VHH binders against o26223. Designs and how they scored, part 73

Target 1, 191 residues: o26223
Amino acid sequence: MKLLWTSQHIKVTVHIDGKVSKMDVLEAIKTRRSIRKYQDREVPEELIDKILDAAMCGPSAVDERPWHFIVVRNREMLEKIPEVHPYGAMVKDAPVAIIVCCDSSLEKIPGFWVQDCSIASQNILLAAHSLGLGAVWTGVYPLEDRVEGIRRLFSIPEHVIPFSVIPLGYPAENPGTRDLFDPDRIHLEKW

## First folded at step 3 (VHH)

Design r10 (framework vhh_7aqx_2)
Fold by ESMFold2-Fast, scan of step 3:
Structure r10 (fold): chain B 191 residues (1-191), chain A 125 residues (1-125)
Amino acid sequence: as target 1 above (191 residues)
Amino acid sequence: QVQLQESGGGLVQAGGSLRLSCTTSGFTFSDYAFSWFRQAPGEEREFVGAISSSGGSEDYADSVKGRFTISRDNAKNTFYLQMNSLKTEDTAVYYCAAKRYSGFTWKSPSEYDYWGQGTQVTVSS
């Protein structure tokens, strides 16, 4: 018995300013890298809209979809993020950042909001990459001081939890891809 | 050896005020978020209020919002619940609790690492 598979790759078509760009899903996953250096160039609003649309398409536990997003373009606000996030220095140099948040009032099953917001964050990274942008996930939750600092800085209400800060822009660096496949981490039938 | 000890409970008339204290030992106070829970006879423990490790974030149950205030004093390894405009419905045993992480998980008793023994608050009509 064999899986029904052909050598054809899944093609993803993305429309950018009327242009069509194609990227295989597996290629997008394997070639996405954390980008921390950005060109001094604005990201069009239509690309941010496409990225947020993709973020909301992820699976969610019992379809609770607790995510909310803050889009930050204001330079003064971006410059304040490193004050409350010690590994967020690159955010001040990005043209835009997305803060992924959980509205706890929307949660239907305790604790799964972390997985929901992780899925949304990863979709942002992949969508950005597919559109020719670079991004990096900077962790906020579960580090209480970062959660508190970001909440205070952006006037986030107490029932909403900031989960990640994702700066993005046109990349000013090109790190090579990695071969991360490790067969020793795969166990057949039993541990 | 970790210990949380409540004090300040007692009998008060409706409309009155009480201040509860929770004195802690055996851990680095500044690393922990703190909460108050209460339990009336025959009921489950319910969330009352919480304060983050740095003190910049607070959360309250809707039933006490605007009447109760949580605060912390890192120099004294103590945190407080100021209870104003008390109602007969506030009658319960009040428990202090500590955990390393704050936010959404504040409302579940199972998320807390350490608990006090409880202090009785009785509000008479």
Scores: ipSAE 0.000, ipTM 0.134, lowest interface PAE 16.3, mean pLDDT 84

Design r11 (framework vhh_7aqx_2)
Fold by ESMFold2-Fast, scan of step 3:
Structure r11 (fold): chain B 191 residues (1-191), chain A 125 residues (1-125)
Amino acid sequence: as target 1 above (191 residues)
Amino acid sequence: QVQLQESGGGLVQAGGSLRLSCTTSGFTFSDYAFSWFRQAPGEEREFVGAITSSGGSTDYADSVKGRFTISRDNAKNTFYLQMNSLKTEDTAVYYCAAKRYSGFTWKSPSEYDYWGQGTQVTVSS
């Protein structure tokens, strides 16, 4: 347990051992890259907790918040993911993966759970990046074989849909920055 | 006009085999996931097996796993349930069902858009 005192003598409990992200939001958005190579290094539970907290802070349609998350650290389970996800080869090499799921019983407006889970997935990627980790979104829904394969591997109930698999870890690659701004896609006043 | 019609039911002795067929019309067959359900007298309709619209994934109730196989033939707008090593407990009316793949609850009868009329399977000792 670590406690800090402020200048006002207010006790503060710090989840990340006193370390805070110094990357601003715009920088995090612009510099985040898909990371598919990871160091052989454990990701602390405190960082996963921060990432999942950020995931659940996303907006959702009519505040339905249909997301559930599976945290996978078991090496044998991570090694099985590429068998049901052709573009998930990197998952077997990650120290941890998060599976973003939708619980259909929580859906209030039909169809918006896809957008809700997309927002949660993006928040995971941004939060991981801001904490010095690398991650990549590997698509599950709407690809039927991947959905059913992941459901079977992780004993996911029939009313729950696996949406994405996001491996993460400390980066073992450093992709160059890209200038993706395209003014031809911006229309003033009218198309 | 959407229609699902089962065929292939009947009386069979324990240890025997039957192949059920469900012929469909009135929709684009390749857009739909298909399932078989069964219902014994006085019981709820229960899931038996399912196949995704791509045909690349299947799922089965634990009670039939390893004995039953679901398959589909997009060219014939027909899907099948191959039933092997039949047991007296498999006696039921078998229904074919179709739904657009949504990723949700394909084991729940209420999720299905279209149903057949049912075909009786009776397994004698």
Scores: ipSAE 0.013, ipTM 0.381, lowest interface PAE 8.0, mean pLDDT 86

Design r12 (framework vhh_7aqx_2)
Fold by ESMFold2-Fast, scan of step 3:
Structure r12 (fold): chain B 191 residues (1-191), chain A 125 residues (1-125)
Amino acid sequence: as target 1 above (191 residues)
Amino acid sequence: QVQLQESGGGLVQAGGSLRLSCTTSGFTFSSYAFSWFRQAPGEEREFVGAISSSGGSTDYADSVKGRFTISRDNAKNTFYLQMNSLKTEDTAVYYCAAKRYSGFTWKSPSEYDYWGQGTQVTVSS
């Protein structure tokens, strides 16, 4: 029998610069794209607060919630990130970046902080998209050279691990959406 | 060969002091972070203190804060645990451990790359 999958029509209403944006959760997930080009325009603090609130709402292993966030708006600091992150060139052109970190002293189950910080990073990307912003996840952990470089740049203590750098801003590009559904990756009842 | 060797353990009276040393060889000392762990009879191995690869950060178990100090000497490829105001509860085998920074937790024994053989510390009164 063919399974009919219906979209949930959960609508989120947000106010951005006095404008109303409505986006279904499934629409947000399916239309989010990595954005690497940003307008020369400040992101309001209120939007960053909403994004970080969403980041902290992710599930975490045994509720350890090991994440900490650094919000970087300083142009000199943003311009130094590509020196330690070869694929982070776009960060210098963003009005703001969020560095997702793990406080290892809060970890209760070894290794699960990676999953916790991945969930927080994805929530940042989805929240940014839902608010009319563009963002991209640039990987830091588990590459030791990038971890050490980011730690030095932002005076991060040794017991805290920088996980990802996420530049964000108002998008200056529209790459369009992708249809990535592949039924060959779905197995019913067994492999 | 990679080797970690503890020294400085022994018998001491409550209120006394001991300095443990961990001498290392076979790897680039300055690239590693170092920790001390201890294990009392019938107990699990527990975290005591840690020092970062740069030497700029330290962390301690709540039970030893203010009494123990960890330090490192890159010129001697050796790191230390200065133990002051010793209590009978500090009696344990003390292990030195080393890890290359890889984003793992400092307090879990399973995250360490290299371990010493252990040195006995006995505190009496």
Scores: ipSAE 0.000, ipTM 0.140, lowest interface PAE 14.5, mean pLDDT 84

Design r13 (framework vhh_7aqx_2)
Fold by ESMFold2-Fast, scan of step 3:
Structure r13 (fold): chain B 191 residues (1-191), chain A 125 residues (1-125)
Amino acid sequence: as target 1 above (191 residues)
Amino acid sequence: QVQLQESGGGLVQAGGSLRLSCTTSGFTFSRYAFSWFRQAPGEEREFVGAISSSGGSTDYADSVKGRFTISRDNAKNTFYLQMNSLKTEDTAVYYCAAKRYSGFTWKSPSEYDYWGQGTQVTVSS
């Protein structure tokens, strides 16, 4: 029965082998939303460090860990991002943004850096949410004009690829959570 | 309109028990984490206890651990603070609070989205 399978799947995910953290993680995953409106408040450097620590804890193909991060707090630089990223208008209003980059010289398996940087980006979003901040992933790669625009703006070397721009701050909106579970996308044993 | 309303406060003798309730409206109760704070005369508002949105995690101030229990009832849109073995130093105005986004600190009042008006608890010797 699908209902019983779903229950077993949920219990595997929320199994607690100690206190607190596993239930809070599941709640963070389920309640994280894209946040595009920010309070006029500084984000402490300590919180950015914790977010970046979490970003670097992601799994990567053959442990290549090709990610580099640019932390942007300078108002002039934040205001220039929408000029090279058409869907990044909210970045100029954020107190800080993180640019996730791939150093191609660190890549051990061709093409997997995209997954690696996606994992790092998602960890930034989840860590920000768990610390009471809001963030949104704005796409850069694989759109060549955005890649080159961000590269020029931040003096990024040719062997480094900007992957995403993630503005973050204390949230000034509360969109509520989404009910995204779709059992029609789950196939038992075979397609 | 979002509202949080405390009830169950009052006068009690040291060693006695009280159960505070916080009834809520105007939001999806099951998606919020809840806390109790208290403020004694001339002091700052301090953390008492918290319960996560799932109900799977609770935290308490050291001064109330083992004596107070926080719980929630999603069907009634209400959460509770069961206060046992009350001491005169527990005398305060008790506030209920709700937050949507997960933060690591339950202790900072600034992290909470919504607050009740407070209910007085007085413990006599």
Scores: ipSAE 0.000, ipTM 0.095, lowest interface PAE 18.4, mean pLDDT 83

Design r14 (framework vhh_7aqx_2)
Fold by ESMFold2-Fast, scan of step 3:
Structure r14 (fold): chain B 191 residues (1-191), chain A 125 residues (1-125)
Amino acid sequence: as target 1 above (191 residues)
Amino acid sequence: QVQLQESGGGLVQAGGSLRLSCTTSGFTFSKYAFSWFRQAPGEEREFVGAISSSGGSTDYADSVKGRFTISRDNAKNTFYLQMNSLKTEDTAVYYCAAKRYSGFTWKSPSEYDYWGQGTQVTVSS
């Protein structure tokens, strides 16, 4: 397959620590990788705000926008996350984590909050990548033991459901790009 | 043109109360977070208080906590600082400020997009 990224795609300009980078939307989507190793460097709160602004711009079922976010910077709290999330070991090493939650009182269509929060989570990952940060989505819902562990740790009320924990920071690893395009998964007109 | 304009400053005796207003124009008020800063002669601008874009969160400098209250009125494109139990050390020029993203960067003047010109508050002993 031949892709003409540099001449055929819409460019996005982002401001990072006084620097400007240009990244095509398709480039951002295709080059984003899960990052689990972070520099010991603080993430400015302005960047977290921009990431959360992007998270809230996602589409949601009947515009219900059920998401709420907890920003965790406290080292002691970050170190407790792996105790209730066995596959979230990398969270303790991140300078910050975002917990994506659903406020069920905002739900208009039963069940679609999962898709809504998935979209918000993906937008966090893409926005972080576009700003020079790395992040990874660690799953909470639908595993009820993780849901209850995170709820207890962060005093989340019963009508609010923790969906994902996303640690983020400046990347301390640089995984290569992936070529995932598989034309055998594309069917014209019919299966 | 974006504009922030303070009003309500003046002379007040220690132990008294004063209410500052900041009237805004030129942007969508409901989408912005707002703060008050103050600056005494020879000092740097210091954070006083902040209110989030939703109005659901407020923050205050330790020196004014319990005495000052920040509030907003989206219908009037105006936000306020109610100052009670005023002390002589509260004497300063008070500035209103606006920022698009609320975050935890309330205390850094450099994080704000727009500023008023300031209003003098003088607290006599």
Scores: ipSAE 0.000, ipTM 0.219, lowest interface PAE 13.6, mean pLDDT 87

Design r15 (framework vhh_7aqx_2)
Fold by ESMFold2-Fast, scan of step 3:
Structure r15 (fold): chain B 191 residues (1-191), chain A 125 residues (1-125)
Amino acid sequence: as target 1 above (191 residues)
Amino acid sequence: QVQLQESGGGLVQAGGSLRLSCTTSGFTFSDYKFSWFRQAPGEEREFVGAISSSGGSTDYADSVKGRFTISRDNAKNTFYLQMNSLKTEDTAVYYCAAKRYSGFTWKSPSEYDYWGQGTQVTVSS
């Protein structure tokens, strides 16, 4: 997958409820929800390119940027993911999924790739939401059976670790807002 | 219960060949990545080569690249190190090691779950 311009290039952010609107950063963070039900509608390549661009803009330890991405649109392959990922049943119903991977040859400091790939995964979720799409992070690493199952399914080499599988599409559900602020978790000046 | 056992070591002249074997038991062989390490007297244990759980990827220390080949036989629960064009500098105790893949650094001895007892390889001039 390459970054492409099309005649239907999106110019404004489409809200998760289908309205055309501009979403600021705080609104995107506060209103993003895990979406597991998708419309039977294709996601344009140009939107995937924008999402992947956003994923690569995340900070990484010592600027190592160890991420690689696999874009899966093939229905047969999407249908096989639940066989190796027990909690990935919704992936078979998504028009597309992104597999976030770590290339260990790019790692400069041991262990921080997990945080790097977490940041990339969250950027995918936020970017998708800002573009009117829905997505959910399904965990792969550190569950070895899922890591090896996904590796085998997509011919991922041993030095590359599949970290997360993120199905995405136009949302077919609209979950309510969450009030998650908990002042008891905030400590002033000391624990 | 879990056991790794090396065989095939011995005395060989420079330029010769040896094949080391590591026979395993007590775990599901196909779930593990396998490596060979070696240790010369007075030195630290160093990485020699590794093979992935699928057998699809291998890695070697620069000092042995092109001369040594690692392979695995899942039906026999055994993996191998074919050593060609041996040099006196290859003299060491060779250890086989196994790890369930959970990280990506496979050159550090501390990352391995199981170890053999070692087999001596001596290369004479």
Scores: ipSAE 0.005, ipTM 0.161, lowest interface PAE 11.7, mean pLDDT 85

Design r16 (framework vhh_7aqx_2)
Fold by ESMFold2-Fast, scan of step 3:
Structure r16 (fold): chain B 191 residues (1-191), chain A 125 residues (1-125)
Amino acid sequence: as target 1 above (191 residues)
Amino acid sequence: QVQLQESGGGLVQAGGSLRLSCTTSGFTFSDYYFSWFRQAPGEEREFVGAISSSGGSTDYADSVKGRFTISRDNAKNTFYLQMNSLKTEDTAVYYCAAKRYSGFTWKSPSEYDYWGQGTQVTVSS
């Protein structure tokens, strides 16, 4: 049997007004792009609820599910995020942001909360994309100055660790899809 | 076997300085976050200062900020607390502590995987 290890080019149009064709899982994964420009348009609360439901459906180490989420819609608070996060400038222009946090008291196995919160963050990005929204993951952990800055801004307790800040909204940009398949990164049987 | 051992404690006059050392063994030193805690008689263990695994970030309790400096030497598997301008209120048993996954919850004793036995620091008036 022959293995087929080739790159593919896919051209997909995402409507800027938030109208998106029905996506299967593979399409959502392959066409999701980081979106940093947003329309001046409110994101309905029911869509945020769907995104957070999807975030909590991720696997976690020993089913510890250590994630907590802060939903930020307050303009003044969104405008303060770039002061403590140098690469979070787009957050001030987003209608809403989700801060993914780890409650360390829920941790059952040391250190796996990073993977757990990474999966939750990715599920937020995929769910947002599937619903016609755009989002971007801005890194907080493991950068200590960003962690403490975000903790201070949102009165986060010491036993809770802010992991990522994800601004989202209806996209005001439409980047094309990427061909990222690299067969040189696949090793069969051994390194 | 993992072990942390404090040294450098003792008696010092107010306004003086002291340097504590924590020598470690049994783990890969560079993978760990390190902190100092202290405990005065009748009090709970409180956070003093911490340093990240990279050495790029530090944090201090407000009561010691500007007076104490934490540092690490990966080649010697040792980390330090330089204590300057000591006050009688700094009198306590000082403990070194280590954790692999920082979580940046540096101030909670429960977050730490390994602890030293403690070294007494007494500051006379």
Scores: ipSAE 0.000, ipTM 0.137, lowest interface PAE 15.7, mean pLDDT 84

Design r17 (framework vhh_7aqx_2)
Fold by ESMFold2-Fast, scan of step 3:
Structure r17 (fold): chain B 191 residues (1-191), chain A 125 residues (1-125)
Amino acid sequence: as target 1 above (191 residues)
Amino acid sequence: QVQLQESGGGLVQAGGSLRLSCTTSGFTFSDYAFSWFRQAPGEEREFVGAISSSGGSTDYADSVKGRFTISRDNAKNTFYLQMNSLKTEDTAVYYCAAKRYSGWTYKSPSEYDYWGQGTQVTVSS
């Protein structure tokens, strides 16, 4: 990824499998959809590295950056996730999943780690989309049964909190775009 | 061997219509997403329109939205660009391109696996 400065805009070039892809940030945000069906195709480690780099670039309260990530490619482990996450059935069919975690020992301001990990999760979804992959955010926190289940399954220490499980892969579905703009939710100067 | 071949280019007057075809061979057509790009003299190759492998997603450059329509015919291994309300600014060599199965449309030329040789479209005033 190269960053080029101009007087008008930041130009970002993304390299995928030796190819160059350019996607407008606003376009990426508007066209990203939850993807739950994946091709039987490996995701290169280089793309996962780019996604995780983007995840760590999010803003964080008091710059605490409490996020840790578990990259799961093992089919047996992926197949066990639906046992502890009822809405995570699609994870077993994904070539890879990223578990976003909070290391509470890195927390500087109580409670803001939720926002921090949400930002990291969204960056994973946007980065995956920009690289031609599909992903979906499956919620773990604040559901205690899912937190405990994922913690036990992946041997996560008690001071680390699993926040989300994000399966990803090359998409095998193409949901239409959504026009979600609602001007009634915008208030000028006051409620 | 994979081949993409454009047809339907030519001379047309401003306000007119033209339909480009891209006939493909050497791969499973339904597994591919398709796009049209164009290149005017002295310019780089620019995106025009794309259609996903399922046909469920299409995308267009702002300059052609509402005027051009991309479509695909899996039975004929051919995809099309219907160009309406043509302007002199649409004059360019038009290239068809194919990308191995994707649920998304791509605007970057580097994302595409195969390319046609190009067909000239000239719009006169």
Scores: ipSAE 0.000, ipTM 0.119, lowest interface PAE 17.6, mean pLDDT 83

Design r18 (framework vhh_7aqx_2)
Fold by ESMFold2-Fast, scan of step 3:
Structure r18 (fold): chain B 191 residues (1-191), chain A 125 residues (1-125)
Amino acid sequence: as target 1 above (191 residues)
Amino acid sequence: QVQLQESGGGLVQAGGSLRLSCTTSGFTFSDYAFSWFRQAPGEEREFVGAISSSGGSTDYADSVKGRFTISRDNAKNTFYLQMNSLKTEDTAVYYCAAKRYSGLTWKSPSEYDYWGQGTQVTVSS
């Protein structure tokens, strides 16, 4: 076994057979951080496949599962994203990005596709983290200029709505742990 | 009940061509995406090429792009790998594989529901 990455109270362990297998769900949720700096390393296709499989396992309103995904590895295309997404500057430095989209023709109940695509996006972030990668959710919907910019850049048809752009790669930063538990936000029996 | 059977393998000279076939039975052919994988002696199985359930999308390993073509014939429940400009490094056992189409998971062997037994391709110099 190899200890791949250790911080004060967090361990990512890789067995010599070659997979991280020791981060439980609560640890993954609590230790996932937005990562915006990436190593100059390719991400294997197998890891992207696992991440997309996890993305599609999320719950959706009346099981509509309206999500579609675009995987972008082309450097020229990645470099164009910041031109239409002002807060997406880090995307050009990532080896790959996933664009989460909604196919509106699959929508069964109006408006819930936003929640569905949010769940898919979060699953991408958690799956990436569990596999030793870093990622960040950059928002597209509901900002009209970003939606149309991304649509045009990736030839997305009118019935499909780009929801988020998620760059990912091997992390080149370690922002550490956050303590976010706030008991004042918990109300018993009523407000 | 479900069966995938490769044919068309054999010995060929470098620069030559071979056409592999995979005949299938026991499932609804049109519901499945198909791929070819290969395994050289002492190596792991590697992706060669894939075709979607609709036939509208194909994908290839960089090492075979421009030389190999995957195709499918729904009426015959058969899919093919046309291999042109063969090189000695193409020598391997070639496996056909089938999965229900789920998008971009073609390159992962673990995503496939069914596998053939393999057919040997040997390219001499």
Scores: ipSAE 0.000, ipTM 0.107, lowest interface PAE 17.5, mean pLDDT 84

Design r19 (framework vhh_7aqx_2)
Fold by ESMFold2-Fast, scan of step 3:
Structure r19 (fold): chain B 191 residues (1-191), chain A 125 residues (1-125)
Amino acid sequence: as target 1 above (191 residues)
Amino acid sequence: QVQLQESGGGLVQAGGSLRLSCTTSGFTFSDYAFSWFRQAPGEEREFVGAISSSGGSTDYADSVKGRFTISRDNAKNTFYLQMNSLKTEDTAVYYCAAKRYSGYTWKSPSEYDYWGQGTQVTVSS
């Protein structure tokens, strides 16, 4: 078998707590894991700023950029999330969570806000990982009970749709990396 | 009452160094993030550098990265800007600023709770 690969080594310089780290983009993508256990320590607000900046840099259909973000640090509010999201138990133990939302008044092409918010959510996960943090995407949309529960809990207006809840913090677990490459899913020139 | 006071400005030749200090009073120093801004003649006020409330994170404008370093001394309620390899383009009034980091952006002047009076830095050719 002869598969010709061209790889580009892209180095990203990241400032973490006054320290500089270099992480290849492909390394960041391949080593990111869902993290559900967090250290009992605060995440600096500057790191949240960098993560949100990265989230807003994603491509968006017709440049509609419909995303809004709620940053939750209040322990009482974090503890209420599992009541409306049955698989969000880890959120109460996180020092912070980001809720990714779509403002439907900003939507220019119907239905593409889901892709836009998915891209923003993935960028949050990758940016968190590159900054030495761990995070996990917990799904809200399209489950109506979760959408309405989160909407009510955070006073989200009717024209705004909560898409995902992403708890994050310094990781208290290391699940290691996975080899997910499957050549049987690659078809050349036809099925 | 709350006060921020800059010191350490002055005249310096290109290639030289200056260290600015911002002495604070009237609030719990460790609860605040601190920044330096500057305003050159005929220009808008621009961000120079910032340090988080924990001291663990810093950020700089691209024009000063590698030349300027921001630091803080919680015991002295003072924070600093060490300016190296100064250029004529660095000539400006330098302002220190403080915020409780209540928002998640620190490059916008409007986000800051307290400001100093400014100190003149003049870099000669």
Scores: ipSAE 0.000, ipTM 0.152, lowest interface PAE 14.5, mean pLDDT 84

Design r2 (framework vhh_7aqx_2)
Fold by ESMFold2-Fast, scan of step 3:
Structure r2 (fold): chain B 191 residues (1-191), chain A 125 residues (1-125)
Amino acid sequence: as target 1 above (191 residues)
Amino acid sequence: QVQLQESGGGLVQAGGSLRLSCTTSGFTFSDYAFSWFRQAPGEEREFVGAISSRGGSTDYADSVKGRFTISRDNAKNTFYLQMNSLKTEDTAVYYCAAKRYSGFTWKSPSEYDYWGQGTQVTVSS
């Protein structure tokens, strides 16, 4: 399916269960978990607009902003993703997926697009979480078979590189919060 | 239940020495950085010294450098403050403190996760 975005969508107020969610940035970062099970419930276009707005606000090398996004809602297309991505089985059960791509023609510094698209992908995960949704990053680049599989499936041009596939929806699981802080990885003044 | 308990405080004459100990329980000792703070009557709680989670880095307040040494014993879940050449100005309640983040901000009391009850050190002239 093809989604057309206009400036009017930017003015839409997003609600979670009839209310605006108030999650601070540190809470969002610390409580975000990979979600692979989704409710049988559609995600409003307004929430996708908010997520993509957040994705495009990330820093990029020399402000190159090489990212493009494909929004996939078509069930038949979502069901084909696991055929070219072995660890993408959950995508077929999601109501929507975002494919993060790099347009290499926009690249100003060789190689930094990987970091740019990683930042955009993480912003999608955090924004989804802050809006009451669950998402997971499934890796595409640098695995050649996955890159070419996704390229063929979505008619992506040769100069554009699919980077990640991020299914998202209302979560049907609650894995809880992780405590990952490891002070042995922090070195003061020297290694 | 997490606990930090100071011992070794007391009365000592100027020029003397004391060793403070802080015994800990209820958490993984090796994951934490440790500090000593002190509070003199009518003053705010001030930083004295710190030791990193690995024990490879230490920091001290300028007023105690060369006189005090902080150390840790992971096998005993205990850390220490060896205080030498004590001065009357060292008189204070000494607190042990623990934090998971070993970073550059040892000196703010608000950064610490756990605190001991305090032990009095009195240095007489």
Scores: ipSAE 0.000, ipTM 0.088, lowest interface PAE 20.2, mean pLDDT 85

